# Ledger of designs, part 14: VHH binders against Radiation response metalloprotease IrrE (irrE)

Target 1, 256 residues: Radiation response metalloprotease IrrE (irrE), of Deinococcus deserti (c1cz84)
Amino acid sequence: PTALAAAKARMRELAASYGAGLPGRDTHSLMHGLDGITLTFMPMGQRDGAYDPEHHVILINSQVRPERQRFTLAHEISHALLLGDDDLLSDLHDEYEGDRLEQVIETLCNVGAAALLMPAELIDDLLTRFGPTGRALAELARRADVSATSALYALAERTAPPVIYAVCALSRQEDEGEGGGAKELTVRASSASAGVKYSLSAGTPVPDDHPAALALDTRLPLAQDSYVPFRSGRRMPAYVDAFPERQRVLVSFALP
Short names: E, the ipSAE of ESMFold2; O, the ipSAE of OpenDDE; V2, 0.75 times the mean of E and O plus 0.25 times the DockQ between their complexes.

## First folded at step 1 (VHH)

Design g7 (framework vhh_gefurulimab; at its last look DockQ between E and O 0.73; V2 from the best seeds 0.00; counts 0 for: pae E 13.3 > 2)
Fold by ESMFold2, look of step 22:
Structure g7 (fold): chain B 256 residues (1-256), chain A 124 residues (1-124)
Amino acid sequence: as target 1 above (256 residues)
Amino acid sequence: EVQLVESGGGLVKPGGSLRLSCAASGFTFSRYAAAWFRQAPGKEREFVSAIYSGGSTTYADSVKGRFTISRDNAKNSLYLQMNSLRAEDTAVYYCAAKPWYSGTYLRSSDYDYWGQGTLVTVSS
């Protein structure tokens, strides 16, 4: 395993251990396991939050939405967990320097935040109940109270069979040489389970006759044999599960 | 078989008190957050109070200071002490449970197990 993969695994372990002792996953419950650290909400402009280990304080921007505050808090708790693990810190400093080290630390803290807010037990329960589907993705985002994009990455990480997940939504397009536009369904975010060598680019259009487009139009879930609509125009056979939700559709492409 | 059974509902005058109980069986109650929800006729089910597996509690603003939630893990039981009852507290009260790791405690759709409900009527 790479140094980054090992560090991510350790970060998930730290988050899982911390989360097991919590009474819940709401903002104030998240602080339960950190003795002697205070949580302060204040205006912070463009900055979402900060962790100050020297003064034992976590700062959260009071001017952002509650769901963003909650993710930011989980991210800052992950900073505290990382700083409290001397072996992890030593490994990171041995492997990375300068701007790259800072980038890796932020990546790890996002990994920790996701693991804290979306426990493996929840993800596994949803995969057992619904399979690796658009519905499982929707349920994860709803139950964990996280963005569909965050849920998509977490679900893909724990999906064993070869699946591509996507969040698709309508966008207004500006046609070349014309001022008017039409709505088209495009991929907003995508991620694949381990071992899948294909990727689905953000911005990729979804044809109007694709199950994802039909599910959004009818507002009814649709599951059938179809294809992955790659940006190149290639169409790879896949079993498509499309789950419409509000103004978007959550999709899984099960590969043969 | 998982089961939650509420008891203790009834008719009470405004300002009075009732104590609701919920007996749990068929699962490890101590690993679950537990909550009370209520539903008045023709209205959506709403959150009343929750107690986490670790013992922390929360309350809807409308009942804070009047209702007290508690649990007894040795008896697999959940309780709701309701004081200073008002006509607007009239509803069917439901006991619910969810795993400690799942969702939020405020949202009814995150709860896996539900009782059949017990009616509380507050009237003169």
Scores: ipSAE 0.000, ipTM 0.253, lowest interface PAE 13.3, mean pLDDT 86
Fold by OpenDDE, look of step 22:
Structure g7 (fold): chain B 256 residues (1-256), chain A 124 residues (1-124)
Amino acid sequence: as target 1 above (256 residues)
Amino acid sequence: EVQLVESGGGLVKPGGSLRLSCAASGFTFSRYAAAWFRQAPGKEREFVSAIYSGGSTTYADSVKGRFTISRDNAKNSLYLQMNSLRAEDTAVYYCAAKPWYSGTYLRSSDYDYWGQGTLVTVSS
């Protein structure tokens, strides 16, 4: 495994271990395992949060949405966990320097945050209950109170069968002037289970007659044999599960 | 079969006290967060209080300082001590349960299991 892959795995372990001792996943509960660290909400302008290891304080921007605050908190907790692992930190310093090191740390903290808020038990439970479906993706995002995109990546990582997940939403067509451009359904984010070689690119248009589009239009879940709508125009056969939610549709493509 | 059964509801005067109980069966209650919701006539169901598996508690602003949620995992039971009751507390009270790993507790949709409810009437 690459140094980064190993680091991500370690972060997940740290998050899992920390999470196992938590009495819940609310903001207060998330802090339960951090002895000596205080949580403070305050206006922070454009910053979402910060961890101050010298003063043992986590700061969260009070002006941001609660969902974002929770993720930020989990992210900052992950900073604390990372700093508490001397071996991991040493390895990171050996491999990365300067701005790259900082970027990698941030990436790892996002991995940690996701693992804290979406524990394996939750994901496995949802996969068991709903299967690798758009519904499962929707439930994960809702239950963990995370973005659909975050849920997407976490779900894909733990999905054993070959599946592509996608978050699709309406976008304005660029070509139509200021006033009334027709909205088209496009892929906003996508991720595939391990072993799947194909990727669905962000911005990929979803045809109007595709089950995903129909689900969004009717506001009813739809599951049927169809195809993955690749940007290249290729249509790969797949069993499609489309779960509409608000102005988006959460989709799974089960590959044969 | 999973069951939640509420009890303890009744008629009480303003300023009075009441203790609700919820008995859980058919699942490992200790691994679940539990909550009380209430629904007044003609109103939507609203969050009252929650207690996580580890014992952390939260309350709606309207009941803070008056209500206390507790649990006995050995008895698979949830309780709500209601003090200083007001007319506006009149509602059907429901107990609910959700897995511990769920991120939110304020939404009714987050809870997997529900009781049938018990009526609390606060009236002079």
Scores: ipSAE 0.015, ipTM 0.347, lowest interface PAE 7.1, mean pLDDT 90
Fold by ESMFold2-Fast, scan of step 1:
Structure g7 (fold): chain B 256 residues (1-256), chain A 124 residues (1-124)
Amino acid sequence: as target 1 above (256 residues)
Amino acid sequence: EVQLVESGGGLVKPGGSLRLSCAASGFTFSRYAAAWFRQAPGKEREFVSAIYSGGSTTYADSVKGRFTISRDNAKNSLYLQMNSLRAEDTAVYYCAAKPWYSGTYLRSSDYDYWGQGTLVTVSS
């Protein structure tokens, strides 16, 4: 594996080890394994949070949404876990420098946050119960209390190839007249399982006759042979599982 | 032609071990989820264990810690290692496969392909 892949695997191990010792994943439980570190909520402008190892403080922005606060807390805890692993930190300093090192560390702390909030055992249980489906994605986001976007990236990483997951939602064209403008279903976020060479870009329109659009219109889950609606206009055959949730639909595309 | 063929069943004493094998042919096994189900005399078919194409596993509560499911995609094979066998494990064991994306692992009706079954008898 690459250096980055090895570092991500190690970060997942650190998160799993830390999580195994916790009584739960609520805010109080997440802090249980960090003796001597104080958690403080305060306004932080454009920053979601920070970890200050010198003063033993984790700061979380009080002005962001609750699910984002929990993810940010898990991210800052991951910084603390990373700093405590001399071998991983040494390997990163040997491989990366400057801005690239900072980017890699932030990426690893996001990996750690996801692993802490969405343990492999939870994802595997949901994949076993529901398969690699829009419903599994919805259940993961609900049970872990994370955004659908965070859940889809974590689910994709544990799904064996080949699948593309997507969160699609209605958007409104801004208008200055009465009537509210046209509603259009577009891809908001997407991630593919390992080995899939295809990408479904944010902003890609989903046709009105697609299973994802039909599931949203009917408010009923739909699973059928159909296609991946790439922005290029290419229609790649796929088994589509679409799970509607209010103004959005959670979709999996199983590739042939 | 799609086939699943089980082997390894037989008579074993309580506390003993047995290894079941299932050979798949006629389809790309690596893209299928696979499972073991069993049916005891006079009972409905029940879930035993499942394995996703990527290796993730699940087990029925009655067999956790005693049975281990595994697969070898290069050999198109599914296995069930059964340890600490009990009289209540006596049943015909079936291997089953489904496209990894369709339905659930827990419902027999969601599986497209089935073996003919192999009898496991646990008795003194």
Scores: ipSAE 0.000, ipTM 0.251, lowest interface PAE 15.5, mean pLDDT 85
ESMFold2 (binder alone), look of step 22: mean pLDDT 84; pTM 0.858

Design g8 (framework vhh_lunsekimig_d3; at its last look DockQ between E and O 0.04; V2 from the best seeds 0.00; counts 0 for: pae O 12.8 > 2, unsure alone 64.8 < 65, placed apart)
Fold by ESMFold2-Fast, scan of step 1:
Structure g8 (fold): chain B 256 residues (1-256), chain A 123 residues (1-123)
Amino acid sequence: as target 1 above (256 residues)
Amino acid sequence: EVQLVESGGGVVQPGGSLRLSCAASGFTFSSYALYWYRQAAGIERELIASISKGGSTNYVDSVKGRFTISRDNSENTMYLQMNSLRAEDTGLYYCATYRVSHGSLWKYEFDYWGQGTLVTVSS
């Protein structure tokens, strides 16, 4: 167990405790446990948000997607929770310094945000109902109202069997001068359950005959024996569960 | 202008068969996946069968083994062969295709639909 692993576990406990006291997970409900802090939405350019402790204000960028706004709010709330835990804060200052300390705090606040919006009970219930599948990933993102990328990291962390999850979507090739251009299905994000040594990198192309591509083309879920399409060209056998949504497909690769 | 026109619907007894056709125009038919949707009275429209541009097929479980989707790119026509029809198969059948439009400041997904053809399975 590392110091970081212990800090993450504590951050999840803080998020769970805070969340248990809330009437819901909408923007106003998330603020229910914070006294004296004002939430304000404003244009912030490329910044997602900020916490101004001098004026007791949380600022959220009004020009980003609602899911990003809510995750950013949960992230800023996690900063407040961390600051309120003297033991955790002291342990972090003992272990880390300077830029590394700031990076670790940001990582912990992302862990707290995910735990607040996607409680362990929700993830475990979905894994019980659907198994480690593309459908479980889709249902988590929908019910928690988060991005598929946020959902896949959280789902992978709580998945016990050896599974790789992926979000795949169509990309347009830059060469659009010939007949309207080509569209290629590629991996946008991926995460594996604990103990899986393999990774599926962002940008990896998915063949047209793969179940993930067929599910997207046919707009119906498809589950069958197939393979993990590694960027190297290696095709590792896997049971593939592909769940299409609009312009993307959510995929699980169950490994032997 | 994209047009999809369904035909082949009618009244048939349980256990009977029907073949639906969808004639398409106004787009490059061979480049797109094609879909059959069904809408029963009081029920939301559901996707029941699909065929990719490469000819791979997929079906909702309730019609798997009974319905067969196919396409003829030379005639710009898609078909749905329906066998062993049940009362639950009664409804309006629509053909559809998927497109994504990219404007100067927007991106939107379009589903193009026909007007539907009625299938009634009655004893």
Scores: ipSAE 0.158, ipTM 0.655, lowest interface PAE 5.1, mean pLDDT 85
Fold by ESMFold2, look of step 22:
Structure g8 (fold): chain B 256 residues (1-256), chain A 123 residues (1-123)
Amino acid sequence: as target 1 above (256 residues)
Amino acid sequence: EVQLVESGGGVVQPGGSLRLSCAASGFTFSSYALYWYRQAAGIERELIASISKGGSTNYVDSVKGRFTISRDNSENTMYLQMNSLRAEDTGLYYCATYRVSHGSLWKYEFDYWGQGTLVTVSS
């Protein structure tokens, strides 16, 4: 357990405590627990937002989509929670300085935002009801109104059995021949539960006869014994749950 | 050392105009959003206008159509053109900025402030 892992755990605790007092997780409800802080939307260029503790203001870039604004708000609330926890601040200053400290703080505030938007009881309920599956991943993203990638990392973090999750989507190949405009199903993002020593890298092709490819082609969920299609060509046995969604498929690989 | 220095305040009659300047030094001016705040006697400072690094502007309702914020990256200076001034515009006007993403943990305030320039609108 590293200093960073401990700080992340504390940040999740702060987010959970804050979230427990909220009537909901929509934008208006997120501010319910912050007394005396105003929310201001304004143009901010490439910045998504800021928290100003002196003037009690959270600033959100008015020029980005509402769903990104909501995550940014949760991120800025996490800044406020972090600044209010003297023990966490002390631990961070003991371990990190300068640019490293700033980077760690931003990482922790992303962790806090994810925990605030995807509370542990929601994740645990979905794992109980659907198991560690592509369906659970889809339901988490839908119910929490977050990106599939955000949901993937949060789900993996709380999954006890050995599972690899992936979001797979079509990508265009640059070959000039007849197949030059053809799309290939590839891994876009992946994460695994604790203790899994295997990695499924972004860009890894998914064979056309794999359940993930079949589910996308038919637009029907598939769950069956199959394999993890590593970039190396290795095929490790796994129970695959593939949940197709628009132009992508959300996949879990339950390892033996 | 980051410095923000306001100037251009003064006494004007209602309906008059003033142009405030905020001269900046000690940081890469073009990389930061900039803000005007005002503080009337006995009340808390209020954000009134902002300008992004790319020049996009925002205003509170009470100053929309009367005030114009602008920036000149070649002179490291932000401006506030104040027209149709009213008695309630009287106060101390500050410029401010913050670092990209957020300020440092060891500084809890808006990262940098000027000392302010006084605007008095007397009838």
Scores: ipSAE 0.000, ipTM 0.144, lowest interface PAE 11.3, mean pLDDT 83
Fold by OpenDDE, look of step 22:
Structure g8 (fold): chain B 256 residues (1-256), chain A 123 residues (1-123)
Amino acid sequence: as target 1 above (256 residues)
Amino acid sequence: EVQLVESGGGVVQPGGSLRLSCAASGFTFSSYALYWYRQAAGIERELIASISKGGSTNYVDSVKGRFTISRDNSENTMYLQMNSLRAEDTGLYYCATYRVSHGSLWKYEFDYWGQGTLVTVSS
């Protein structure tokens, strides 16, 4: 656990250092620091991207959404950054082997990607301006041009007070036949700030009378004392900030 | 002249196996990564597997655990072992490689393709 934590920290440093030298965060700008590495977009089936260190090539799947492509690019850049750090690589090889090593590398590259696209300064600024709220989450996703889920994890990691974040969206109820099943609001992703032992599971239904559901229905932000709607039926008191978007609601639960 | 020649395609039942080969000539085989693509009818060509010059392999999710890419540098041949074949695996399979140097830092293209070998998975 300590080795992984250290590796993650190093990846964040690498990403931050690399990012500091970039003229921007668009696709072209993201590649600015990687001289000699080529980038191409092509159909790759179910694969999002690849980095070939032997030929210094980054491939991105042209068939996926732009925000996914952007994250993938940052992920592949992170591969390059990782490979450029001999000390980190050595440590990883000392600690991990085989498939586990590969998994850890992938995890680290995701950490790097997130750090590259969502710098700490950006997150801190948003938290300062908006607080640990659903709006902050929405703004982060928008400004960084990343998925709400990616933003959620990054925001949670840097949130000091006890808060649970969630991305909620409408889903079709499985039991109702082909034509008219009632859409219910469910948790798609959730993450908590450090020290919080609770999280919402994906698929957790949000009651219709919950502030999150009301926000989505009215398409207006709503903040009030309410509860965390756990799948178990447990209701934990929380101050809820719900920020609706078109088909989703971004929610923060501030815990006492 | 760079040449890639695929072989080993055919008709196989679901659950069956095939081994594709790509015979390469006209370049230093051991210095280049190689790729398998496939193209189903009406669908764009997709990358399904890659192998670096050092032997590092990658797969798309749809073929992971079923397909194995390998290379024999002494024979200038790349292979694709396909097990547990499915109907969705039906298509033209292409071998590809690219040059070490590209004219643009922002554009990568595979420079060389074979003619392809047809794989048909049908009951």
Scores: ipSAE 0.000, ipTM 0.216, lowest interface PAE 12.8, mean pLDDT 87
ESMFold2 (binder alone), look of step 22: mean pLDDT 78; pTM 0.774

Design h1 (framework vhh_gefurulimab)
Fold by ESMFold2-Fast, scan of step 1:
Structure h1 (fold): chain B 256 residues (1-256), chain A 122 residues (1-122)
Amino acid sequence: as target 1 above (256 residues)
Amino acid sequence: EVQLVESGGGLVKPGGSLRLSCAASGFTFDDYAAAWFRQAPGKEREFVSAISSSGGTTYADSVKGRFTISRDNAKNSLYLQMNSLRAEDTAVYYCAAEDWYGSTLDYEYDYWGQGTLVTVSS
């Protein structure tokens, strides 16, 4: 495995071990495993949060949405877990330097945050119950109380069959005083299961006759043979499962 | 206890009409999506129509233009208006509910009624 792949595996192990001792995944419960560390919410401008190991404090920006605050908290807890693992930290300093080291550490803390909020057991249970579907994606986001984008990446990584997941949403609305602005359905995020080397680019338009567009328009789930609507105009055959949720549709494309 | 009870089934001649009702109890029906499924003798259960909590509807191709699904949240009831009935519509009709947007897939539904028989024959 690569150094990064090994580091990610270790970070997931640290997050799983920490999470196993917690009573839940709400803000209060997430702090339960950290002795002597204080959680403080304050305005932080464009910063989401910070961990200060010298003063034993985690800072979270008070001016962002609650689910973002909780993801940021899990990210900062992951910083604390990483800093507490001498072997992992040593391996990272041996392999990376400067800006690259900082980027890798941030990546690992995002991996840890996702593992804390979306444990492998939860993802595997949903895949067993619903299969690799838009509904499994919706249920993961709902139960873990995370963004659909965060759920999408975590679900894709644990999905064994060849599938592409996508979160699609309307790009323009009339309610901003624009009266008559076009409502165009576009891909907001996409990720593929291991072994699939293509996904949908952000901003890719979804045709009005596609199952994803129909599911959003009717607000009813729709599953049928259709295609992956690549930005290039290529239409690759796929079994499409489209699940509308709020102002968006969560889609899986099962490849033959 | 969550319960769904169907009514309105019966014997009708080809070209006739029937209205099926499904009464929900033990939960706030207006938070749920609901659907009609049917099972003909010796066949698998198939999707007929679904309605979301917000009123969006979906129909199977075989019934589109002939059947109309509707709900009355004040009465905790789901309906299926069946027009231009054919012999092929003969089946036990089930209502189903789930605490989400609705679906064409039967395994997505958590609550089911006992079924009501519809026979289309001369």
Scores: ipSAE 0.000, ipTM 0.109, lowest interface PAE 17.0, mean pLDDT 82

Design h2 (framework vhh_gocatamig_d2)
Fold by ESMFold2-Fast, scan of step 1:
Structure h2 (fold): chain B 256 residues (1-256), chain A 120 residues (1-120)
Amino acid sequence: as target 1 above (256 residues)
Amino acid sequence: EVQLVESGGGLVQPGGSLTLSCAASGFTFSDYALAWYRQAPGKKRELVAGITSGGSTVYMDSVKGRFTISRDNAKNSVYLQMNSLRAEDTAVYYCARDFEYSDWGTLDYWGQGTLVTVSS
């Protein structure tokens, strides 16, 4: 393994150990494993949160959605867990310097946050039950009570076959294009399994006759051979599994 | 599909200048942070400069005042202007789409690299 892969594995171990001692994953339960640290909600403008180790305080922006607040809290808790692991810190300082070290620490804290909110056991159980599908993505987001985007990245990380996941939705009021305002199905978020360097860009239009669009229109799951609708116009063959839920469709593209 | 293609590398004398370009495709360029990394033979790949979607920049200490990162959202491109080049700047330079905290899970995609050699 690479040094980054080893650090991520250690961060997941720290998150799993911390999580095993908690009564749940709601905001109050997440703090149960920390002694002497105060959680405070306050307006923070564009900042989601902060951890102040000198004063033993975690700050969370009061003006963002509850799901984002909980993810931010898990991220700040991961900073505290990382700071408490002398071996991991030593390994990181041996391997990285300056700005790269700061970026790696931020990445690890996001890995820790995801692992805390979406344990590997939960993801693996869903992949065993539903396969790498839009339905697995929907169930993960629902059971972990996280955004579809957060669930999508976590699911992709643990998916072994080559798959692209996407969250697609209609949005007329948010269209800023020339003559905009027409209803259009577009990609809101996408992530690929390990080894796949392809993802759909946010804003990529999905054609009306695509399985994802048909599933949303009919409100029925649809799975069939079709293609990945890249923004460039390239159509890569794929087995498409589209699962409509509420005002969105959750899609997996299984690649050859 | 995400693609990053670097260009602008080459041979230059100490004290000279080069501009590196990175052309991006397959994603909404204006929504992502971009960075330049470099790797010399036998050394770790290191961050040289980064620019966020909002235009905030970061630089490695040894290049501050010599290198400038910029972006052109209309051209889906990020640039690295390198001045006062030193032999120690010799490396393969890589363009990368970097993570951004607010979007957690932004994947780390890399270009193929462009060689910069600083020698007499």
Scores: ipSAE 0.000, ipTM 0.110, lowest interface PAE 16.1, mean pLDDT 82

